VH-VL binders against q39962. Designs and how they scored, part 26

Target 1, 193 residues: q39962
Amino acid sequence: DPTDGFTEVPLTEDNFVIQKPYDKPLNDRYSYKNGIRRLWVYENDKPFKVGSPTRPRTEIRIKGHDYSSGVWQFEGQVHVPEGTSGVTVMQVFGAVNKATALQLRVYNGDLKSYKSNSVATDIYNKWLRVNVIHKVGKGEITVFINGQQKLVVNDDGPAEHYFKCGVYAAPDGSSNYMESRWKNIKLYKSDNK
Key: E = the ipSAE of ESMFold2; O = the ipSAE of OpenDDE; V2 = 0.75 times the mean of E and O plus 0.25 times the DockQ between their complexes.

## First folded at step 5 (VH-VL; framework fv_ucenprubart)

Design c2 (at its last look DockQ between E and O 0.74; V2 from the best seeds 0.00; counts 0 for: pae E 2.7 > 2)
Fold by OpenDDE, look of step 5:
Formats: sequence, structure tokens, C-alpha cells
Structure c2 (fold): chain C 193 residues (1-193), chain A 119 residues (1-119), chain B 108 residues (1-108)
Amino acid sequence: as target 1 above (193 residues)
Amino acid sequence: QVQLVQSGAEVKKPGASVKVSCKASGYTFTDYWYMAWVRQAPGQGLEWMGLIYPSGGSTWYAQKFQGRVTMTRDTSTSTVYMELSSLRSEDTAVYYCARGYYDEWMDYWGQGTLVTVSS
Amino acid sequence: EIVLTQSPDFQSVTPKEKVTITCQASQSIGDFLLWYQQKPDQSPKLLIKYASESFRGVPSRFSGSGSGTDFTLTINSLEAEDAATYYCQQYDYYPDLTFGGGTKVEIK
């Protein structure tokens, strides 16, 4: 299991900060019911901040555990409804060469690292267990789907990192409606790996 | 290694224009970055001037400098330019470029460019 | 435009003493507040992001707190190399990411 050798970092609701269109109330783009966090956004929604050129998003930003060293792991179960496409559902923020070390994107039912490196296919309407391990010292990110290693990539250099998940419209275009659901979001840390 | 290297010091007369350059290296110039310009008059604080998004070329200027400042970029050389026209003595300052993440903080700064405006 | 007011403008402090600098915003900016350190003839260096998160390489004696409109930078046990001017900056409202007026800290 990808969590072997890791210690869970306790999270509270204060660690879950929602980034959403700046002109929408929270409950218009986010809900938390029965342990499921539902995040959605429309293609024509406003960006996160006024004046930003970024595409629309509704994302959970894990707060309080930003890191620039060590070995960190994100775990969560994701459900993407059919029709959602051209969207980032999980991110490792921060890099030297680029703004992000990793983006897991959905394109027509495939889960990919950015536009390439498919990590899962035919994912619609299913719950997938996602584990992302970031070994900062090695500059290495490993992606697991349902406990199976699917991808190993290099990050783009040491930076200030944190994890995000939800929906973030891809730069090349997206479906009009974008949604992802998450449950059992956990954070792990290991100093010995 | 990320580096922002600015052009050298300038001496201008009132009414003239100055164009300061900021050459970026060590990263993908047109990714999710903005380049901000911040100036500092001698013995004074930091003053925000505006920013440019190198990817699309969109700009945002502080109200104080509207109509007098122009920010541009050359993606082929990974260089951002800040031009300030109708210079006044109070425009004498060190001008900094700084890289920032979209919607986030600035992490790297240029070394600064002194612009002196005097008769 | 969001106005950030820092206090005090200047303070002279004995080494090992605690330093407190405040930054007040004209309206709520959540936790989108940065703290910079600037030494003479140098570019500003980022110390704190999101009001209370230390940037990489920043000594543990530096800490930030606050949210909404009132923020504080604390240097727990001032070192000689901490002599500098400190600035707060908001990054909640674009395009004018305004700075505070600065606080100069000198060593006695």
C-alpha cells in the first residue's frame, strides 16, 4: 500500500480552504454532505481572484501544511461524473520551472498527467482512490490509482508546495459544466523515505 | 536557476521617457506567471506599479500610473519591459521587476534599476 | 484600492528583544497578506505568506499572525542581521497589490 511507512497528519475543517469564483457564494459551487465534498464550476464562471487571467475553478486548498522539504502524500477518493472534461481535479502546487509540479486532468473519461501520461481510463461515475507521493529531496512524484503505481515523474524543482483538489478548467478548453466529488481526503508525511 | 536581470541605470530629463528591461531565465517564461513592477524612491517605501502576464500579454496598471506606464513582453527573448513616459523628478527611484505565481506571491526579484530624473 | 497601514514607522531594538510590527488593512483581505524584509541596497525578500506561513529558508524566529484586517509580524529574539525595513503587502485584490508604508528596525 502506498501509505506504508507514512504517518497520517491530522486534518480539521480549517485545513480545507475553498477557492471558488470570486463572485459566487460558497454554496453555489461547493457542498459538503454525508462525507462527500462536491465541487463544481462552469466554463463561463469568473476566476478565483478579481483581475486574474486564470480559468474558473472550485478547489480545496489544503492549508496549514505547506512544505518545501520532506516526503508528503495526498490521499483521496475521487468521483468524476460523465460529461466532465478538460479539467484538473488534483494538483501539486509549486515548482521552479512551472507553477505546478503535477496536475491530474480528466479528458473524455481518461485521467492524465496534464495532457499526457494516462494514469487511468474510463473513470466516469466511479470512485477512484488517488495517492500522490512527493519526495521533495529527490524531486520525484509518484501517482497511485486504487493502490497501483501508475506514474513516476520529476517535479520541476524545489519550491513552496501544497495540495489541491476539485475542478480547475484546463487552459485548452473544458466542458461547460465541470464537477468532481471527493471523500476521505488525507495527508501523510514521512521523514524516512 | 531562476534569474531576473534588469537593464542598467538611466538618467533622464523631465518630460522624457524611460524603458527598463527585465530578462527572465531558468523557468518557463509563459507559464502561470505574472511579472510585476515595483518602484522605490530614495529613502521611501515600496510602490506597486502594475503587472503583465507574459503568457497572454495582458496588463494591469495601478491607477496612479494609468496612461503613463506601458508594460510589454517579448516571449522570444523572455524579456519584460516597463516604459514610463512624461517623467517627473518624483519618478526618481529604483525600479524592480518580480516574478509571481498566478493569484499567489512573488518569489524572485530583479536586482533593481535606478532611474534618475533631473534637469 | 486597499490601504495598508503599518505601525510603527521606526523602532530601535536591543538584540534578543522581541519585535512586533503591525499591518492594518482598510478592508478585509482574509489571509492574503505577505511580509517582506528589505536590507539596504538589496531587493525585498519574502518572509511570510498567507499571513502566517513562513517562506522557505526563513528563520524560525520570524512569525506572522492575523486575518481579516489586522496582522502582525513578530521577530522573537532579534538578531543583528535582522536590521532592515519590513513591508506588508496584500494579494487579495488585483490589480493593485498594495504595500504598507514600511517599518524600519534598527539595532541599538
Scores: ipSAE 0.801, ipTM 0.923, lowest interface PAE 0.9, mean pLDDT 95
Fold by ESMFold2, look of step 5:
Structure c2 (fold): chain C 193 residues (1-193), chain A 119 residues (1-119), chain B 108 residues (1-108)
Amino acid sequence: as target 1 above (193 residues)
Amino acid sequence: QVQLVQSGAEVKKPGASVKVSCKASGYTFTDYWYMAWVRQAPGQGLEWMGLIYPSGGSTWYAQKFQGRVTMTRDTSTSTVYMELSSLRSEDTAVYYCARGYYDEWMDYWGQGTLVTVSS
Amino acid sequence: EIVLTQSPDFQSVTPKEKVTITCQASQSIGDFLLWYQQKPDQSPKLLIKYASESFRGVPSRFSGSGSGTDFTLTINSLEAEDAATYYCQQYDYYPDLTFGGGTKVEIK
């Protein structure tokens, strides 16, 4: 199991900070009911900050555990409704020559690293368990889907890192409406890898 | 390695303009990054001037500098410029550039450029 | 315009003792506050982002806290190399990313 050898890092609601279109109140784009966090945006929503050139997002930014060394792991279960496409649902923020070390995006029911490496297919309307291990000392990120290793990529470090999940419209090809649902979000660390 | 290298010190008369350059290297200049300008008069605190998004060239200027500051960039040389017009002696300062992620903190600063305005 | 008021303007502190610096915003800025260290003749160095997240390479003796309008930078055990001027900066709205007036910390 991808969590073998890891210690869970306790999270409280203070660790789940929502980034959303600047002109929307929180409950217009986010809900948390029965252990399920629902995050959504429309293609024409405003960016996170006034005057920003970025695309619309509603994302959980995990606060309190930014890292620049060690071995860290994100875990969560994601559900993407049919019709959502051209959207990042999970990312490792932070890189030297770009903004992120990893983005997991949904295109037409397929989960990919950015727009290239396939991670999973036929993902709509079901729950997927996602594990992402970042070995900063090796510059290596490994993605697991339902406990199976699917992808190994190099990061673009050194940088400050944190994990995000939710919806963030991709640069091109976004559906009009984008939604992801997340449950059982956990963070792990190890000092021995 | 990321570097921001600024142009050399300038001496100017009141009423003139100054144009300070900041050359970026070691990263993708036009995506994901803004360039900010911050100044510091001798013995004084840090003062925000504004920023530019190199990708499209759009700018945001602090209210105090509206009408006197112009920020531009040249994507072929990965360089941003800050021009301050109608100089007065109170504009004597070290001028810094700094890069930042869109919507986030700044992580690298230039070495600073001293601009001296004296009659 | 969002005004940041730092206090105190100056502290002289015995080595190994705790330093507390405050920054108060004229209106809520959420968690969008940065702390910088600046030594003489150097560019500012980022210490704390997002009010409480330590930047890379920053010693663990530095910590940030607060949200909304009231923020604190703490140096738990002052070292000689920590003698510097410290600034807060808000980044909630980019045209007016103002700094606090600074707090100079010296070794007593």
Scores: ipSAE 0.710, ipTM 0.886, lowest interface PAE 1.6, mean pLDDT 93
ESMFold2 (binder alone), look of step 5: mean pLDDT 90; pTM 0.903
ESMFold2, look of step 6: ipSAE 0.568; ipTM 0.840
ESMFold2 (binder alone), look of step 6: mean pLDDT 90; pTM 0.905
OpenDDE, look of step 6: ipSAE 0.673; ipTM 0.892

Design c3 (at its last look DockQ between E and O 0.53; V2 from the best seeds 0.00; counts 0 for: pae E 3.2 > 2, grease 19.2 > 18.9)
Fold by ESMFold2, look of step 5:
Structure c3 (fold): chain C 193 residues (1-193), chain A 119 residues (1-119), chain B 108 residues (1-108)
Amino acid sequence: as target 1 above (193 residues)
Amino acid sequence: QVQLVQSGAEVKKPGASVKVSCKASGYTFTEYYYMAWVRQAPGQGLEWMGLIYPSGGYTWYAQKFQGRVTMTRDTSTSTVYMELSSLRSEDTAVYYCARGYYDEWFDYWGQGTLVTVSS
Amino acid sequence: EIVLTQSPDFQSVTPKEKVTITCQASQSIGDFLLWYQQKPDQSPKLLIKYASESFRGVPSRFSGSGSGTDFTLTINSLEAEDAATYYCQQYDWYPDLTFGGGTKVEIK
């Protein structure tokens, strides 16, 4: 199990900062009901901040545990309804030459690293357990789906990092409506490696 | 890697204008980051002047500089410019460009450009 | 515009002693406060984000605290290399990213 050898880092609601279109009240794009967080955007929504050229998002930014060393792990369960495409659902923020070291995107029912490496197929309308381990000392990020290792990538150099999940419209090819649902979001740290 | 290289020192008379450049390299200039301008008069603190998003050209200026500052960019050269008009002696300062992302922090800074305004 | 007021403007401190610097915001900014260190003839370097989170590579002797309007930067045991000017910056009122007036710390 990908959490073997890790210690859970307690999170409270104060650690779950929601980034959303700047002109929308929170409940217009986010809900938390029965342990399930629902996050959605439309393709023509405003960006998170006025003036920003970035695409629309409703994302959880995990606050309070930004890291630049050690071994850290994100865990969560994601459900993507059919019809959602062209969207990032999970990220590792921070890289030397770009904003992120990893984006897991959904394109037509497939989960990919950016637009390239397939991580999982036929993902719509199911709960998937996602684990992402970042070994900063090795510059290495490993992605697990339902406990199985699916991808190992380089983190693109040293930076300040944090985890995000939700929906963030991809540069191109986004469906009009994009939604993800998340539950059991957890953070882990290893003392070593 | 990410590097912000500014134009050289300038000496100006009161009433003139100055245009400082900041050339970016090592990242995609027109995507996510804005460029902010911060100045520091000799022996004084940091003073934020405003920002520009190179993608789209959106600008926001600090109230103190509204009407005197103009920020532009040239996407073909990956360069941001800050122009300050109607110069006066209190505008003598080192002018920095700094890259930012939303409401996070300034992660890379230019080397600074000394602008001296003397009569 | 949010005004950040730092105190003191200047302090001279014996090595290995504690340094305390305060920053007060004219309105609540939650925990959206940064602390920067600037050494002579250098650009500023980030120390603390979200009022209390250390930035990468920052020595453990630096810590930040506070929320709302009152914030503190602490250097628990001053080293010679820590002689610098320290600035707070707020980023809650984006895109107005204003700085405090600075606090110069010298080695006594």
Scores: ipSAE 0.464, ipTM 0.799, lowest interface PAE 3.2, mean pLDDT 91
Fold by OpenDDE, look of step 5:
Structure c3 (fold): chain C 193 residues (1-193), chain A 119 residues (1-119), chain B 108 residues (1-108)
Amino acid sequence: as target 1 above (193 residues)
Amino acid sequence: QVQLVQSGAEVKKPGASVKVSCKASGYTFTEYYYMAWVRQAPGQGLEWMGLIYPSGGYTWYAQKFQGRVTMTRDTSTSTVYMELSSLRSEDTAVYYCARGYYDEWFDYWGQGTLVTVSS
Amino acid sequence: EIVLTQSPDFQSVTPKEKVTITCQASQSIGDFLLWYQQKPDQSPKLLIKYASESFRGVPSRFSGSGSGTDFTLTINSLEAEDAATYYCQQYDWYPDLTFGGGTKVEIK
């Protein structure tokens, strides 16, 4: 199991910061019921900050455990409804030449690292267990789907890192409606450096 | 390593214009980074002037400087410029460029450029 | 425009003592507040983000707290090297960014 050798970091609701279109109330793009966090956004929605050139998003920003060293792991179960495409559903934030070291994107039912490196296919309407391990010292990110290693990539240099999940419209276009659901979001840390 | 290196000190007369440069290295201009300009009069606090997204050339200026400030960039040299016109004595300040990280905070700063406006 | 008011403007503190600096916003800005440190003849340095999150490399004696309109920067045990001017900055009203007036901390 990808969590072997890791220690869970306790999370509370204070660790979950929602980034959403700046002109929408929270409950218009986010809900939390029965342990499931539902995040959605429309292609024509505003960015999360006024004047930002970024695409629309509704994302959970894990707060309080930003890191620039060590070995960290994100775990969560994600459900993407059919029709959602051209969207980032999970990010390892922080990089030198871009904002993120990793983006897991959905394109036509495939889960990919950015626009390449498919990590899962035919994912619609299913719950997938996602584990992402970031070994900062090695500059290495490993992606697990349902407990199986699917991808190993390098990050993009040292930065201030944290994890995000939800929906973030892809730069090359997206479906009009974008949604992802998450449950059992956990954070782990290893004593390894 | 990210570095911002600014042009040298300037002395100008009232009514003149000044153009300060900020050369960036250690990273590539992308849509996730902007360059902000912040000034500081002698013995005073920090004042935000505006920002530019060098990747696309988008600019936003503080209301106070609208009509007097122009921010530009040269992507081939990774350099951002801030030009302030119709200079006044109260424009005497150290001018800083600072990299904005993903619409959030300034994580790297230039060394500052002193601009002195005097008759 | 969001106005940030810092207090006090100046304080002289004995090493190892606790330092408290406040920043009050004219409107609620959530936790979109930054703290910067500026030493004499140097550029500002980021210390705190999101009101209470320490930036990388920042000593543990620095901490931030608050949400909404009232914020606090605390130095638990002042070191000589902490002599500087500290600024709060809001980024809730991006792209309109504003700074507090600053608080100068000197060592007795």
Scores: ipSAE 0.624, ipTM 0.876, lowest interface PAE 1.2, mean pLDDT 94
ESMFold2 (binder alone), look of step 5: mean pLDDT 89; pTM 0.894

Design c4 (at its last look DockQ between E and O 0.74; V2 from the best seeds 0.00; counts 0 for: pae E 8.3 > 2, grease 19.3 > 18.9, SAP .514 > .496)
Fold by OpenDDE, look of step 5:
Structure c4 (fold): chain C 193 residues (1-193), chain A 119 residues (1-119), chain B 108 residues (1-108)
Amino acid sequence: as target 1 above (193 residues)
Amino acid sequence: QVQLVQSGAEVKKPGASVKVSCKASGYTFTDYYYMAWVRQAPGQGLEWMGLINPSGGSTWYAQKFQGRVTMTRDTSTSTVYMELSSLRSEDTAVYYCARGYYDEWMDYWGQGTLVTVSS
Amino acid sequence: EIVLTQSPDFQSVTPKEKVTITCQASQSIGDYLLWYQQKPDQSPKLLIKYASESFRGVPSRFSGSGSGTDFTLTINSLEAEDAATYYCHQYDWLPPYTFGGGTKVEIK
């Protein structure tokens, strides 16, 4: 199991910060019910903040555990409804040449690292266990789907990092409506790996 | 490493215009970064002026400076420019460019450019 | 616009003493508050993000607290190198993203 040798970092609701279009109330783009966090956004929605250069998003920003060293792991179960495409559903933030070390995107039912490196296919209407391990010292990110290693990539250099999940419109090809659901979001840390 | 290098000090007369440059290095202009401009009059505090998206060139200016400030960028040289027109003595200040990170904080700053407006 | 009021404007403090700086917002900004340090003839340096999270490389003696409208920057044990002007800065959902008036801390 990808969590072997890791210690869970206790999370509270305060660690889950929702970023949404600046002109929408929270409940118009986010819901938390029965342990499931539902996040959605439209292609024509406003960005996170006025003047922001970014595309529309509704995302959970894991707060309180930003890191620039060590080995960290994100775990969560994700459900993407059919029709959602051209969207980022999970991110490792922090990089040198760009803002993100990793983006897991959905294109036509495939889960990919950015536009390449498919990590899962036919994902619609299913719950997938996602584990992302970031070994900062090695500059290495490993992606697990349902406990199986699917991808190993290098990050884009040292930075201050944190995890995000939800929906963030891709640069192109996004569906009008984009949604992801998440449950059992956890954070792990290991100093010995 | 990320660096922001600004143009040198300027001395201008009232009514003139000044254009300050900010050359970025160590990263690529992307949709995740913006460039903000902040000024500081001698012995005074920091004042937010506005921001520009280097990717696309969209801008947002503080109301105080609307009509007088123009922010532009040259992607080929990774340089952002801030032009302030109709200069007044009150515009005498050190002007900073600062990289905005994910619309959250300004993590890297230029060294500042002193603009002196005097008759 | 959102107005940030800092207090006090100036402090003269003996090394190793505790320093407390407050920042009050004219309206609630949640935890979208930053603290910057600016030394003479230098650019501002980020210390605290999200009101209470230390930025990378910031000494542990610096801490931030607060949410909504009232915020505090604390230097647990003042070092000589901490002589500077400190600014709170809000980055809520609407521009302009204003700064506090600043608090100058000098070594006694």
Scores: ipSAE 0.097, ipTM 0.706, lowest interface PAE 3.7, mean pLDDT 92
Fold by ESMFold2, look of step 5:
Structure c4 (fold): chain C 193 residues (1-193), chain A 119 residues (1-119), chain B 108 residues (1-108)
Amino acid sequence: as target 1 above (193 residues)
Amino acid sequence: QVQLVQSGAEVKKPGASVKVSCKASGYTFTDYYYMAWVRQAPGQGLEWMGLINPSGGSTWYAQKFQGRVTMTRDTSTSTVYMELSSLRSEDTAVYYCARGYYDEWMDYWGQGTLVTVSS
Amino acid sequence: EIVLTQSPDFQSVTPKEKVTITCQASQSIGDYLLWYQQKPDQSPKLLIKYASESFRGVPSRFSGSGSGTDFTLTINSLEAEDAATYYCHQYDWLPPYTFGGGTKVEIK
């Protein structure tokens, strides 16, 4: 199991910062009910900040545990309703040469690293357990789906990192409506250094 | 290593224009990074001028500079440019480019370019 | 436009003593506040993000606090290399993304 050898890092609501279209109050794009966080955005929504050319997002930015060394793990269960496409649902933010070390995107029911490497297929309308291990010292990120390793990529050099999940419209090809649901979001740090 | 290297100091007459360059290296220029321009007059604080997205070239300018400033980029040389026209003595300042992660804002800065406007 | 008011404008402080710098926003900006350090003839360097989270490589003696309109940068034991001007900067949802007027800190 991908959590073997890891210790859970406790999270409280103070650790869940929601980035959303700048003109929307929190509850217009986000809800947290019965342990499930629902995050959604429309393709024509405003960006997170006024004047920004970035695409629309409603994302959890995990605050308080940014890292630049060690071995860290994100875990969560994600549900993507059919009709959602062209969207990032999870990221490892921070790279030396680019904004992110990893983006997991949904295209037509397939989960991919950016536009290319397949991670999972037929993902609509079911819960997937997602684990992402970042070994900063080795520059490696490993993605597990339902406990099975699916992808290993480079993190593109040392940077300050944090985890995000939710919905962030891809540069093109986004559906008009994008939604992800998340539960059991956890953060781990390695027991062995 | 991320580096932002700006063009050298310039002396200009009132009414002229200046074009300051900022060459980026050590990262993917057209990825999700933005370039801001910030200036600092002698003995004064920092003043935000605007932003450019190097990927598509879209820009946003502070209202104070609208109509006088133009920001452009050249993706083949990984360079952004800031041009300020109709220069006046109060435009004498050090002009900085700064790269930002959108969420973290301006994590790497150029060395600054002194522009002196003298009559 | 969001105005950031820093206090004090200037401090001369004995080494190893605590430095406190305040920044007040003219309207709530949540946690969307940064602190920068600028040494003479150098570009600014990021110290604190999200009001309270240290940027990578920043010594632990630097800390930030606050939310909404009132923010504080603290240097808990001033070192000689900390002599600089400190700026707060907001990156809330609406440009322009303004700076405070700066606080110059010198070693006594």
Scores: ipSAE 0.013, ipTM 0.614, lowest interface PAE 8.3, mean pLDDT 88
ESMFold2 (binder alone), look of step 5: mean pLDDT 90; pTM 0.914

Design c5 (at its last look DockQ between E and O 0.72; V2 from the best seeds 0.00; counts 0 for: pae E 5.5 > 2)
Fold by OpenDDE, look of step 5:
Structure c5 (fold): chain C 193 residues (1-193), chain A 119 residues (1-119), chain B 108 residues (1-108)
Amino acid sequence: as target 1 above (193 residues)
Amino acid sequence: QVQLVQSGAEVKKPGASVKVSCKASGYTFTSDYYMAWVRQAPGQGLEWMGLIYPSGGSTWYAQKFQGRVTMTRDTSTSTVYMELSSLRSEDTAVYYCARGYYDEWMDYWGQGTLVTVSS
Amino acid sequence: EIVLTQSPDFQSVTPKEKVTITCQASQSIGDFLLWYQQKPDQSPKLLIKYASESFSGVPSRFSGSGSGTDFTLTINSLEAEDAATYYCQQYDWYPDLTFGGGTKVEIK
């Protein structure tokens, strides 16, 4: 299991910060019911901040555990409904040449690292267990789907890092409606890896 | 490593214009970053002037400087420029460029450029 | 426009003493508040993000707290090298960023 040798970092609700279109109330793009966090956005929604050139998003920003060293792991179960495409559903924020070291994107039912490196296919309407391990010292990110290693990539250099998940419209275009659901989001750390 | 290197000190007369440059290196210039300009009058605090998105060239200026400040970028040289016109004595300050992530903080700063406006 | 008011403007403090600097926003900015340190003839250096999260490489004696309109920067035990001017900055109204007036801390 990808969590072997890791210690869970306790999370509270304060660690889950929602980023959403600046002109929408929280409950218009986010819900938390029965342990499931539902995040959605439209391609014509406003960005996170006024005047920002970024695409629309509704994302959970894991707060309070930003890191620039060590070995960290994100775990969560994600459900992407049919029709959601051209969207980032999980991010490792922080890099030298770009804002993120990793983006897991959905294109036509395939889960990919950015626009390449497919990690899963036919994902619609299914719960997938996602584990992302970031070994900062090695500059290495490993992606697991349902406990199976699917991808190993290099990060993009040293930076301040944190994890995000939800929906973030891809720069090359997206479906009008974008949604992801998440449950059992956890954070792990290991100094021995 | 990320570096922001600014042009040298300037001395200008009232009514003139000044154009300060900020050359960026150590990262992809047109990626997910903005470049902000912040000035500091002698013995005074920091004052935000505006920012530019090098990827598309879009700008956002503080209301105080609207119509008097122009920020541009040259992607071929990874350089951002800040031009301030109709200079006044109160424009005497050290001018900083600073890189930041979209929607977030400024992590790297230039060394500053002193602009002196005097008759 | 968000106005940030810092207090006090100046402090002269004995080494090893606790330093407290406040920043008050004219309206709620959540936790989108930064703290910078600026030493003489140097560029500002980021210390705190999201009101209470230390930036990489920042000594543990520095801490930030607060949300909404009232924020505090604390230096638990002042070191000689901490002589500087400290600024708060909001980024809630990004891209319209604003700074506090600054607080100068000198070593007594």
Scores: ipSAE 0.068, ipTM 0.713, lowest interface PAE 2.7, mean pLDDT 93
Fold by ESMFold2, look of step 5:
Structure c5 (fold): chain C 193 residues (1-193), chain A 119 residues (1-119), chain B 108 residues (1-108)
Amino acid sequence: as target 1 above (193 residues)
Amino acid sequence: QVQLVQSGAEVKKPGASVKVSCKASGYTFTSDYYMAWVRQAPGQGLEWMGLIYPSGGSTWYAQKFQGRVTMTRDTSTSTVYMELSSLRSEDTAVYYCARGYYDEWMDYWGQGTLVTVSS
Amino acid sequence: EIVLTQSPDFQSVTPKEKVTITCQASQSIGDFLLWYQQKPDQSPKLLIKYASESFSGVPSRFSGSGSGTDFTLTINSLEAEDAATYYCQQYDWYPDLTFGGGTKVEIK
């Protein structure tokens, strides 16, 4: 199991900070009911901050556990409704060459690393367990779906890193409405990598 | 290795223009990062001038510099430029370029370029 | 435009003593405030993000607090290498990512 050899890092609601269109109240784009966090945006929504040229997002930015070394793991279960496409649902932020070391995007029911490396297919309308292990010393990120290793990529160099999940409209090909649902979001750290 | 290397020091007379360059390396120049310009007069604090997004060339200038500043980029050389016109003695400063992500912080700075305006 | 007012402009502090620097915003910026350290002839170095969260590798003696309009940077026990000028910067309102006027800290 991808969590073997890891110790859970406790999270409270203070660690789950929502980035959303700046002109929307929180409950217009986010809900947390029965242990399930629902995050959605429309393609024509405002960015997170006034004047920003970035695409619309409603994302959980995990605060308080940014890292630049060690071995860290994100875990969560994601559900993407059919009709959602052209959207990032999970990220490792921080890299040398670009803003992010990893983006997991949904295109027409397929989960990919950016627009290229396939991670899973036929993902709509079901829960998937996602584990992302970042070995900073090796510069390596490994993605697991339902406990199965699917992808190993380079992290694109040293930075201050953190995890995000939710919806962030991709540069192109976004559906008018984009939604992801998340539950059981956890963070792990390993001393022995 | 991200590096921002700026052009060398310049001496200008009042009324002239100056164009400072900032060459980026070690990352994708046309990615989601912007390039900002910040200046610092001798013995004074940091002053925000504005930014350019190299991917599309879009710019935003601080109100104080509207009409005097122009920021451009050359994607083939991964270089941004800041041009300040109608120079005055109070424009004497070190001019920095800095890379940032629009919703976060600036993480890499150039070495600075001293521009001296004197008669 | 959001104006950031730092206080004091200057302080001379005995080694190992506590340093407190304040930053006041002209309107609410939530917690989108950065603190920088700048040593002579160097570019600024990031210390604190989100008003209170330290960047990786920043010594634990540095801490930040506040939200809305009133913010504080604290150095709990001043070290010789901490002699520098400190700046706040807001990053809530683009494109005017304004700085405070700075606080110069010297060893007494």
Scores: ipSAE 0.263, ipTM 0.731, lowest interface PAE 5.5, mean pLDDT 91
ESMFold2 (binder alone), look of step 5: mean pLDDT 90; pTM 0.886

